# Miniprotein binders against q9h3h3: the designs that were tried, part 50

Target 1, 235 residues: q9h3h3
Amino acid sequence: EDGFTAEHLAAEAMAADMDPWLVFDARTTPATELDAWLAKYPPSQVTRYGDPGSPNSEPVGWIAVYGQGYSPNSGDVQGLQAAWEALQTSGRPITPGTLRQLAITHHVLSGKWLMHLAPGFKLDHAWAGIARAVVEGQLQVAKVSPRAKEGGRQVICVYTDDFTDRLGVLEADSAIRAAGIKCLLTYKPDVYTYLGIYRANRWHLCPTLYESRFQLGGSARGSRVLDRANNVELT

## First folded at step 24 (miniprotein)

Design xM7
Fold by OpenDDE base, fold request of step 25:
Structure xM7 (fold): chain B 235 residues (1-235), chain A 85 residues (1-85)
Amino acid sequence: as target 1 above (235 residues)
Amino acid sequence: SPEEIREEIEELLEKAEEKLEEAEKKFKEGVDPRKARELLMEVFMLLWEALRLAEKLGNEELLDRAWELVNRAWQLLVRLRELYK
C-alpha cells in the first residue's frame, strides 16, 4: 500500500461504523441459523454501498457475529480523547507505555486480531470459520468489512476484551488457528485505533503489539506469536 | 519547485482546516453526523496529499501541521462514531 492508503482505509473503516451493520447475534438467534445467514451474506458479495446485484441494497458498514458471552464495553472513549489532547498539549513523550496507561485508566482495553484477505472464497471460508468459532463460544465477537468497489482486501477483526491480558490474546489466536485460518495475523489494541495511530504516525509508534504466523507441525497452537514490542516469541 | 510545492501544501492545509471547522460546526450544531463524516473524508484526502508533499519536501513544520489536522479530524470522526453505539 503506497503512501497513506492504509490510514485512509482505516478512516473509511472507522466511518463505516456509522452505517448499518449486518449482525448475527448468537444471544438471540439459534446457532442453527448461522449457516443460512452466512449463505445469505457472504462478505465477498456484501458491498459497502449496496451496489446492484449485491445481497444488500443499502450501505453496510460491517458484517458481525456476536457470541453468547459478548458484552459491548468500549470503555470511556470520551475521557480517553480528553486525556490524549491533554497529553499532546503537555509536550510529554508519547510511548507505548503511555498509551497502555491511557487505555487502562479509561478502561479502553479491547483489541483485535486482524487478517486481510482478498474478496473471494478464501475470505468467505475464513469468515465462516470465525463466525462458527464465535457462535460456539471459542471467540467472543468478530466482524468483517464488506466488499469495496475498488476490490481491495477485506479485513476480519476478531476481538479480545483486554489487550493487556496476554493469555487471552494468545487464546484467541489459538481459536482462530483452530478455525482453519492460516494467514498472517496482527494484533492491534483499539486504543491505537481511537487515537489514530497507524503504520504512519508522527510519533513513530507501532500499533501492532503481536504478530501470529501459522506453523505446520510446530506448537500445539499451530502458530508462532511474536511480541513486537519486545521482539520475543511467546509460543 | 520546492517553493511551489510548499505553496501547494499550504493551500491543502488551508482547505483541510476550513472543511474540518465546518465539520466541527455541524457536529456541534447537531446536524446529521453523516454530513460531518463526508467532510471529514474530504479532509483526510487533502491531508494525505499534504503529508505526501511535505515528506517529499522534507519539511518538518508542514508535516507537523498536517499531522495535527489529521489528529483533530480523527478525533472528530471517533466522536461521530460514538453517536451510533
Scores: ipSAE 0.849, ipTM 0.941, lowest interface PAE 0.5, mean pLDDT 93
Fold by OpenDDE base, fold request of step 25:
Structure xM7 (fold): chain B 235 residues (1-235), chain A 85 residues (1-85)
Amino acid sequence: as target 1 above (235 residues)
Amino acid sequence: SPEEIREEIEELLEKAEEKLEEAEKKFKEGVDPRKARELLMEVFMLLWEALRLAEKLGNEELLDRAWELVNRAWQLLVRLRELYK
């Protein structure tokens, strides 16, 4: 991506959290209604601002699916922010270890597998697979960005409760692969998102903890997962 | 010229800071968070250009100032977002 496009898209994605979401909540809606909901709101057709002819007439920030076991817990984000400000003021070095400790201290432990796909059948098919995996309890929660006016890639986010739980992160990768997803996946903790740490940042920190590449006949998971911090393959 | 680019960066930073202060004020006053969000999107666009130009100059001071404003703007955006959770 050229320049700060990724960072701007990330800001837009954060800002989109403030707009209405299209949600399928498996805790309150029968699983049998999922297919009709997916057909009504294919992510390649749902537009960010409710463009004429789109399935949505109003702005949509995200399309999301909540599993039966989903419990929203973002931790102490306010406390995290205060500690982050204090840390910067202190002039102490900021490292991946520092960020991990901040996350643990403030219970901001969520993270997500990310995939970027062009609008179209492949995106809608990928989303349908993920949504089904969430409703079936293989995944807890996922969201997909709506189609932008300018086009571009849409992002699917699949969450895990704890980025420090390596097993849980790997289990989510396996479930995503089992859903038929073959593209590159990157895993990013939400603490990095909240602190504005992306590919370009003043501290030169890598926000991606894990990378998953699809492999035919490889590991039992159908992917190779790389620990980016240690440059070690986990599968 | 490098001097003209420096001046342009300073103007971008000044404008970004003014808009950011306005957004912070709106937030503090309990104005519709979406208005503050709109200002922040403008702030980010200014700061991306400032960063691009500062990188072109290799000016670490201007880079640091721009990134400080990015961080400040980002933290406000996070605070705005948390109001909807």
Scores: ipSAE 0.854, ipTM 0.943, lowest interface PAE 0.5, mean pLDDT 93
Fold by ESMFold2, fold request of step 25:
Structure xM7 (fold): chain B 235 residues (1-235), chain A 85 residues (1-85)
Amino acid sequence: as target 1 above (235 residues)
Amino acid sequence: SPEEIREEIEELLEKAEEKLEEAEKKFKEGVDPRKARELLMEVFMLLWEALRLAEKLGNEELLDRAWELVNRAWQLLVRLRELYK
């Protein structure tokens, strides 16, 4: 972590939601069209602002794939923000349990597995594997950032619908590994994202709930998943 | 010089708050959401530098002031996203 780069990337990611997205929507698009779409829009070549020579001429905030079962529901984000402000002014302790209760109360239960990759073949290959897993129904929804003007790491986000459902989160990790992903994965509930709670935060909260590391030698082609809240290995 | 660093941090915080207030005004008036977003990104850039310097100096008061502005800017960015996504 150096110079708040991760925090600024998070701000840029939030801002990017307001620009157009390139979406493959399996609910309305035949699965046989996926490979051509992936070849047309590799995340290492789609540019954030539509640079000359890019497959896109307009700004792109995100490249996304929606699975057959994707049902968008962000919950009561405004109520969540209001309750968060009230907590901060109340003088009461802010704990992981408090954030979990806020998320439940306001129905902001989604979360995501995150992976960060440099632009290039490995990024494009990882994205293609994830996108296929989404279209085939092993994952619900994923997005990947386009290439920034100055380059740098890009992020793939693989969403789950309920971070309090540990089994569901672990099933998504398994599906990601089955898609051939070997890099480090970290899991962050959306409640932490909407409230702007990152590693460098003044409440000393850990916004990473789980950490997943690829493992060949343990179970058959799996991962080791650490619960960061309780410091216990789950696999 | 610690005094020069402190003065630089205070300048960054003042500039960030001015831009944040402008973005908040545009949001409240319902005008030019892309300009409001641009202002917020500038706010974050100023605040990350203020935080970096405040950490180097070890000044908890300046750190707290910077984080308070980050929180205000972040909450506005989320509101913009929710309204204009």
Scores: ipSAE 0.780, ipTM 0.918, lowest interface PAE 0.8, mean pLDDT 90
Fold by ESMFold2, look of step 24:
Structure xM7 (fold): chain B 235 residues (1-235), chain A 85 residues (1-85)
Amino acid sequence: as target 1 above (235 residues)
Amino acid sequence: SPEEIREEIEELLEKAEEKLEEAEKKFKEGVDPRKARELLMEVFMLLWEALRLAEKLGNEELLDRAWELVNRAWQLLVRLRELYK
């Protein structure tokens, strides 16, 4: 009964990449200007299409912060797509292992931690913490969706450069938690995103590779991270 | 009736494929990438409805046709994003 709402939101997110982005680029902008920029463009007030009364007059696809060491690497997306077509017609099984190998072969190794928050102070505060962590060098790059007209949940994406590097992924989780983030985090490799692998898919693949839950007290602090593919706790 | 539902799915798939072919042509010609994106979003809307109805009907052939078009549309959207981001 829910239909394909999540799948359509994913398509809209991909389409949003083609609209202008509001970017704080630490490579060209002094860190001392970050707080003013965050105050000018809170994600709960920046609208997707430049609605009247918002701080932006033009459409915005994403709000992003690039760290001092950010160097974009798209990988071989065209080759990935060609191999995907061949795999689907080959009769070979499509599994998490074959997707991992496609990603390695075509150098499409990035992935992201995701968090979903309603518009308001909590979202803006969480984004500000993430943005500072990026500018300070604990994280490399992050983006947040602008406010939709209906005012639904927004997403913060915190990227890592290699989903096969578990230490790097867990280190990013730790940096997110150190920024004060306590909500549920889910991790999705970009290969799954580029190939359009949703919760509803023909291969029964889980699009979430890791899940991180904040935990206080007892003998453990910080995150409990679950490998969703193998149902194994990593922490 | 089941036959009315089947006919509706077929019409959705035909319309989606026509719009997808138009988007593919615009991409190949290297013109009007925003229109190509708009067409793809329309394609997805048609296909989600076709899938919803095909799931209710339990028709595996129509489900397979719809998913094939979803994959084709998604791959074009990724190509557009890579070229015009």
Scores: ipSAE 0.803, ipTM 0.923, lowest interface PAE 0.7, mean pLDDT 89
Fold by OpenDDE base, fold request of step 25:
Structure xM7 (fold): chain B 235 residues (1-235), chain A 85 residues (1-85)
Amino acid sequence: as target 1 above (235 residues)
Amino acid sequence: SPEEIREEIEELLEKAEEKLEEAEKKFKEGVDPRKARELLMEVFMLLWEALRLAEKLGNEELLDRAWELVNRAWQLLVRLRELYK
């Protein structure tokens, strides 16, 4: 990815939240219907803008699965924004600790494990595994980006309620690995997303808190998780 | 030349700011949020190019100005998104 492509894709992903989502809600839909839904809307074929021949005729922002215990709570995003503006105006240093405190104060605590996969069978298979884990209650909520016109990688996001709960973050990693996912995972708080902190940012902050690498025959979790902030292995 | 690159960056920043102000106006007026979103995507494209050129030039002032506009545009995008959630 050259230049600011990642940042632009992040802006597009944020903008995609405004378009309709294809959702399987396990709270209202029987689990027995999941396989048919996955077959109808494979993420490698669902197109961002409803291209001819795609399963969707209209724009789709995300494909998502909601678990039985899913409760949407984004926190006080407006309060977060106001505090962020005030912080920048103050000229005080902006650190990971500052961002953590902002997140806690405004209850913007969600974070996500991210995996990037090329369109195709591997993506659809990974998504099916994640979707089953969500419906079975091993995970709470996940989403996948639709296929872009330009192609490129699609992203699967698996959420946790609290990025400050290390145990919860690690449990989600274990569930993702148990679902058969072997690719690299990175964990990012949503507060970083809302504040526009990505790979390139004016504060040189790393938005990735954790990195998970698959390990054959390793720990009970089947992965090695690195705390990127402290450069410490957690598993 | 460095001077020509500076001028190009200034033009990009000016155009980005004008479009951003238009997007902010549309938002405040309660116009279809999608129109504001479209403008913001254009703003980001301009700002990425401005940042690229400013990095090439090594001009911290222009970098700061570009990043300030990125932040302002990003916060508007977040506000637009919150209308749907």
Scores: ipSAE 0.856, ipTM 0.944, lowest interface PAE 0.5, mean pLDDT 93

Design xM7
Fold by ESMFold2, fold request of step 25:
Structure xM7 (fold): chain B 235 residues (1-235), chain A 85 residues (1-85)
Amino acid sequence: as target 1 above (235 residues)
Amino acid sequence: SPEEIREEIEELLEKAEEKLEEAEKKFKEGVDPRKARELLMEVFMLLWEALRLAEKLGNEELLDRAWELVNRAWQLLVRLRELYK
């Protein structure tokens, strides 16, 4: 972790939102078509910029699946940004509490479970499991990054609609584990993403609210979830 | 030497701010949002290096300048994303 690699990857991820996405939308596409779509667009083979030999000929920012219940609403991001600028010039402390209040006030409540996997079978298999869980209604929406030209780990993001609803966040973790996912998961609210608060930030905030670790015998699918902000085990 | 490192940080910050101002101009004009995005990615590369060097010096004022530019660049990137996603 030399320099600001993770922070630059976050900037690239935000920039990727502006390129076309490959989307399986269960609201308009029969679930029986999912397996063929997954076989056509495995995330370890879909390239960011449409490299020769890729299944895609054009740039792809993200590969995504939208569930039947997906209701897109990013909230008042413009108002959030204005309030953020005002807060920074006010001299008031910037704390997890003030950021939570900003998120609530501006209705920017979504967040996501994140998993990082190297390109290959494990990534493609994990993504397929998540995509099926979304289409079958156990999860709402997920996306995965395409393969970068230089390689490296890719990220699967599984969204929840309200990071302040802890039970809903835990239900998403349980659904992810039921899909066979055993790797470390971390949870980040979208307010931190919009405000540019990643591991290295000027306020020394921890942008990870929760960590989930696979654990046999601890629960139905064997995950242990820790609240990193309060250092409290939730499971 | 520490003085050479300070000078390098100052040059990185000046270059980053110039590119950021160009990106802000492109955004205001509503022209070529992909060029604005490219400029912002260049800005971030300059700022990450400025931060790395400023951390080695322990220079709080240079760190504050770099982080202020990071925040300004990030907020512009979010505005671009919201308009052109």
Scores: ipSAE 0.752, ipTM 0.889, lowest interface PAE 0.9, mean pLDDT 90

Design yM1
Fold by ESMFold2, fold request of step 25:
Parts: sequence; structure tokens; C-alpha cells
Structure yM1 (fold): chain B 235 residues (1-235), chain A 87 residues (1-87)
Amino acid sequence: as target 1 above (235 residues)
Amino acid sequence: DREEYMIRWKIMMLLKFANLLLERAEELKKEGSDPEEAKELLKFVQYLLQMAIRLAEKLGNEDLLERAQELIDRAQKLLEKLRELES
């Protein structure tokens, strides 16, 4: 049943990816316009399908902010997917290590920190802090889901360009925490999305690579970051 | 060429998801579950398939169009059956 739920959520995410996005692009938009944009499109009020009374009249898949240095690079997705197909037909074991090596070989290295928050002031405040961090250059790109269900949790995604660059991943965690966010963060490499590998998949792979918990007495800013693949604390 | 590959991949994923959700809606009807849950799944199935059709038309891929249309027909037929249960 967890398998159906994970694939249903993946389908929702794909539909959202393909619907129009509300984007603040710092590469083409002055930073002084950010606060007005955030006030116009709070994620707790923007609706997935353009409900009456919302700021948007048409469907919105994601609300996103692109930083000045944002340079999208998906890598060799076609080669990755071909090699994945060959691996599956080979009968060899499929492990987190083989996924990591495929991603490295084909330069499909991006990933994202995720946080799940209930609709309301806390979500809008967290998103505003993340968006400002992106425009100020501490983060490269982030997105947040619109409101799809009453009381349903929404997700903020903060991207990094290389999941193997642990320092860069930790720097993104630090920037998120500096925005005052104290909830659990999980990190998922994009390679899993391109291969259609979700929670409760047939290979029992865990798409979550890193986990960040905010605690007193931890690393600078109180984060403790666990590498779940190796069961090693990075902080 | 890379763009055509990524569009084809998106269509294949949309069709895969649509089929999965459609099969679940068929199971819900067979189980006699609340028809509103199945109807909600079918509305989303149709949403996914509209996206797949738009992309398949962009590619000019008649086989993918036919696959998407087949699934739309199955979803619509099931929706009609579920609406009959309400009457």
C-alpha cells in the first residue's frame, strides 16, 4: 500500500512539474521586487488548481525562486536511463552504490533538501526566508508546492548542484537553518526521480541520502546531518 | 534530439502513472468502496492523460496518442459506471 501511495505522490509531483509555475527569477528581476512578490503569492494561499478567491486563477504546479547564479544542468539523463535499463536486465544487484556510480558516470548530480510544513504562517514565513536566501546568493534555487488540500502538508525543496559534494550540501543546510528553519530536512538526489525510483520501490532503495536535525549543542547553528547510506554523522 | 527524448520519457511516465491510478480506481469499484474516491482518481487520470496527449501531439507520435486515447476511453467508461451507481 505504501508503494501505491509513493507512486501516487510521484504522479502528483510530475503533474505539478508540467503545470505552469510562479517564478521569481533573480537573473532577470530586481531583488527589490521580491517582498511584494512574496506578499502576493504566499504558498498557503496559492491554490494548485486556481480555486476561487486565491491569488491565481489558473493551475500552479510550483512556486519557485531562481538565484542569480542558477545554472540548470540535468546531465546525461539519456545515457543514465540507458545504463539503468542495461543494469536491470543484467541480473546484477542493484544497490545505493550502483545508483551513486551511475549518477556520477552520467553527471546527473543535482539533489534537494526537502521540508514538509502545514499550511499557514509558519509555512509562508519559512518560504519567505528561503526565497530571500536564494536571492541573496546563499542558495541557488528553491520551490514550494501550492495548497492542494485543506490541512495537507506542503513541501519546500532547496536544490544543490552535486549530491556528492558534501560540503556544498552542508552549506545549503546551514543557509536553511540560518533562515530560522528548525524542522527535519531530508535530502534526495534527483537521479532517483529520473529513474522512477520512489519510496517503497521494488529494489528497497531509500531515495533519502542525508537527514538534517536541528539540535542544541550540535554543529555550528545546531544542525546534525546524517549520511543515511553509510550511517555516519557528517557534522 | 535530447529534447525529443525527454518529451518521450515524460509521456511514458504519464501513461504509466495513469494506468496505475486507473487500475486502482477499477479495484475500488470492484470492492464496492465509496465511488467518490474512485471518481477523484479518474479525474486525475484524465488530467495526466491530457498532458500526455499534448506532448504526444508535439512529437507527432501516433502510437503514444493511441495509447493515451485508449486509457482515456477506459477512464471515461468507468466514470460513467460510477455515476450510474449514484442514481
Scores: ipSAE 0.793, ipTM 0.922, lowest interface PAE 0.6, mean pLDDT 89
Fold by OpenDDE base, fold request of step 25:
Structure yM1 (fold): chain B 235 residues (1-235), chain A 87 residues (1-87)
Amino acid sequence: as target 1 above (235 residues)
Amino acid sequence: DREEYMIRWKIMMLLKFANLLLERAEELKKEGSDPEEAKELLKFVQYLLQMAIRLAEKLGNEDLLERAQELIDRAQKLLEKLRELES
């Protein structure tokens, strides 16, 4: 992906974040209602802008499920951004380690596993599996993009609280695999989004920290996880 | 205020993205690319800018409103030019 494409996708994601969400909140809604909710709002049928005939009449940015233990915390984003600006003006080298330290210092630690799927039954089935895992407590929170352009893939995001907690990141991967997901997964910290760092950026920072590939007959987690920054397998 | 800061940041990002996409649409036009691609970008630009306007109004920030309006005007002018090419 070129720099423009990355920025375009980031803009779409930002717009989606700002539009209304369809949310199943397990903290306030009984788990027994999840199946009915999934049937009412299958992500392959929910449209980004509320097209005629869709389950939604108004724009929907995301379809999301919140688990019982979900607690939103973005950290000190303002402090992070100020420190980032100061770092850029200092002339000091900027590395993935530098960003990690900034994230830790300002407690901006959220990240997410990403999977891209074509609209249809497979997507809806995958989403249902993830949603159940969230409601059952194996995952904290997940969201899926609604249907947009014809032929466009939809993305499922599964969040973790701390991208620096390797064990937590791997546990989420395992839970995703246990839900029956076999496609490629990439893990991206939110700190890069807050700093406007996308693919092909001038600092040569890769916003993807981890990559997970499904592996049959392998470890109990059924995945091969690669640390992209160090080019080292973690599993 | 942290909330106001975040709203301001969002507006600035929306304006940044809108400007970048608008510039891309202008480039597509200059290159003689399919007008439909440029039109689609411009529709999205307008969508982003409407979000920016709503947030700027919430803040009561006239400067940001003005900047958003300038970009809307540019997008509209480009859209009109693209339509003329199709007529």
Scores: ipSAE 0.754, ipTM 0.915, lowest interface PAE 0.6, mean pLDDT 92
Fold by ESMFold2, last read:
Structure yM1 (fold): chain B 235 residues (1-235), chain A 87 residues (1-87)
Amino acid sequence: as target 1 above (235 residues)
Amino acid sequence: DREEYMIRWKIMMLLKFANLLLERAEELKKEGSDPEEAKELLKFVQYLLQMAIRLAEKLGNEDLLERAQELIDRAQKLLEKLRELES
């Protein structure tokens, strides 16, 4: 993790997107096969580039599970990117609100909860819980990074289809917590990636829209969820 | 059409990232920093550029292919210079 910039990390993510993925697709694969698949491809042992002794002999960019209802739709990315260029030349202020409106207008609404975990049993256990939640229908789609050479943190991404639908985002958070996950979660809309807007961008936009912290008490499987843009608690 | 647009966008992002990392590797060499750090960056630059070349060939886009080739030539020359310093 040392020496990486936001753009360097984005480059690694894009390279991973372009390499082969290991996918369990519930739309075409019986749910009874999930546990065997998870045992064959634990994220702590699948290596990014196919190291000797790993289950994979070739590069793997992501390990993913698609739920029964997974229906991929990136929206109008071309129109979004054109409107973004026009916005920048228009003299209108660039704020989280104007970016949100661009995303709505062009139907680029997907986003994801992220969690970062060290390689090992905790990561594999967390991933298995998320994967089961996807196959059982509590979540739509998730992916996890494979083990990298540096031995750094790995990431689990849990997607939602509309970052403006706060109820849906909060329901995904609840499903993640019900899988036994208690670490910090951050939520990032995909629109920032399509526009090349990363941490430390020139517009001071924060790509993290929500943060979820496991609630210390009060309710079972509860979360404290903060809206970073408005500095307001949603829960 | 839409699919071709998304492929072109991916190539352009790969080229942008490759150029950024290549510039960093050039800075590391100029600073006299550990050549292993620069060599690791260049290995990743070459990885990105091979992806970009494969997509540009699939798309049949000669302009993007030429841009990728220029960057890979720069990366290869820098890698050769770093290896010569070691020997």
Scores: ipSAE 0.789, ipTM 0.919, lowest interface PAE 0.6, mean pLDDT 89
Fold by OpenDDE base, last read:
Structure yM1 (fold): chain B 235 residues (1-235), chain A 87 residues (1-87)
Amino acid sequence: as target 1 above (235 residues)
Amino acid sequence: DREEYMIRWKIMMLLKFANLLLERAEELKKEGSDPEEAKELLKFVQYLLQMAIRLAEKLGNEDLLERAQELIDRAQKLLEKLRELES
């Protein structure tokens, strides 16, 4: 993906974040209602702008499920951004380590596993599996993009609280795999989004920290997780 | 105020994205690319700018409103030019 594509996707994601969400909150809604909710709002049929005939008549940015233990905490994003601006002005070298330290200092530590799937039964099935895992407490929070363009892929995001906690990141991967998902997963910290750092950026920072590939008959986790920064397999 | 700060940040990002996408649409036009691609891009630009306007109104920030409006006008003019090329 070229720089323009990355920026375009970032813009779409930002717009989606700002539009209304369809949310199943397990903290306030009985788990027994999940199946009905999934049937009412299958991601492959929910449209980004509320197209005629879709389950939604108004724009929907995301479809999301919140687990019982979900507590949103973005940290000190303002402080992070200020520090980032100061760093840029200083002319000091910027490395992945620098960003990690900034994230830790300002407690902006959330990250997410990403999977891209074509609209259809496979997507809806994958989402249902993830949603169930969230409601059952194996995952904390997940969201999926609605259908936007013909032939366009939809993305499922599964969040973890701390991208620096390798065990937590790996546990989420395992839970995703246990839900029956076999596609490629990439893990991205949210700090990059908050700082406007996308693919092909001038600092040559890669927003993807981990990759997970499904493995048949492999480890108990059913996947191989690669640390991209160090080019080391973690599983 | 943290909320106001974040709103301002969002507006600035929306304007940034809108400008970048608008420039891309202008380039597509200049290159003689498919007008439909440029039109779709411009529709999204307008969508972003409408969000920016709503947020700027919430803040009561006239400067940001003006900047958003300028980009809207620019996008609209480009859209009109693209439509003329198809007729």
Scores: ipSAE 0.746, ipTM 0.913, lowest interface PAE 0.6, mean pLDDT 92
Fold by ESMFold2, last read:
Structure yM1 (fold): chain B 235 residues (1-235), chain A 87 residues (1-87)
Amino acid sequence: as target 1 above (235 residues)
Amino acid sequence: DREEYMIRWKIMMLLKFANLLLERAEELKKEGSDPEEAKELLKFVQYLLQMAIRLAEKLGNEDLLERAQELIDRAQKLLEKLRELES
């Protein structure tokens, strides 16, 4: 894909981050209300800008569910960004290992599993399963994009606290699969977003760290998870 | 100060994206492409710049506000030119 497309998508994501969100917060809302909320705001019908006939009349950037134990921590983003600028002027190599070390040093460790689905029943069903897993405590927080245009794919993001904690990342993958999700999942650390590093970046860095593929039969059942940085299977 | 830092960072990113998309819309017009694609990009550019202006006003940062205002003026002018082609 070209660089303009990646940066255009990043711009859309930033605008969505800054618009209002529709949130089910399990910390303040009884779990028994979840099914009604899901029925009112299916991601295939909630529109990005409040189109006529939508459940929403105002823009919605994201639809999100916060779990009982969700406690967000972005880390030292300012220090991370300052160190990044210093690194670029230092002449030292910029590599995936360098990014990993910056993220660790500044405690910017969150990341997310991503899945892309077309609007419709499959998307709404997948989202409902993820949302229930969050409210039941198997996942911490998830969000889904609203419908931006006819036929456009939407994204579900499932967050984890620490991309270097492989066990935690694998546990989140397992919880996603237990919700009945069988599509390809990709995992991206948040550090890339805070540094403005997207797919078509000048350093040729790959923001995808892990890849999960559902598989059944043969010698393995469940998902197969690949560490893209080292090209090694974790499962 | 950390909150002010994050707001400034958001403004800078919004301006960067708006400029990128505006340049693309200008290219589409020069190519003689369907004006609907350029008009959609410009509507989104205006959306990004509206956000940047609100944040710049919140900071009281006159330089960032002026930069955002210049881009919104360019986007509005180009959008009006594209709308005239329909008449």
Scores: ipSAE 0.775, ipTM 0.916, lowest interface PAE 0.6, mean pLDDT 89

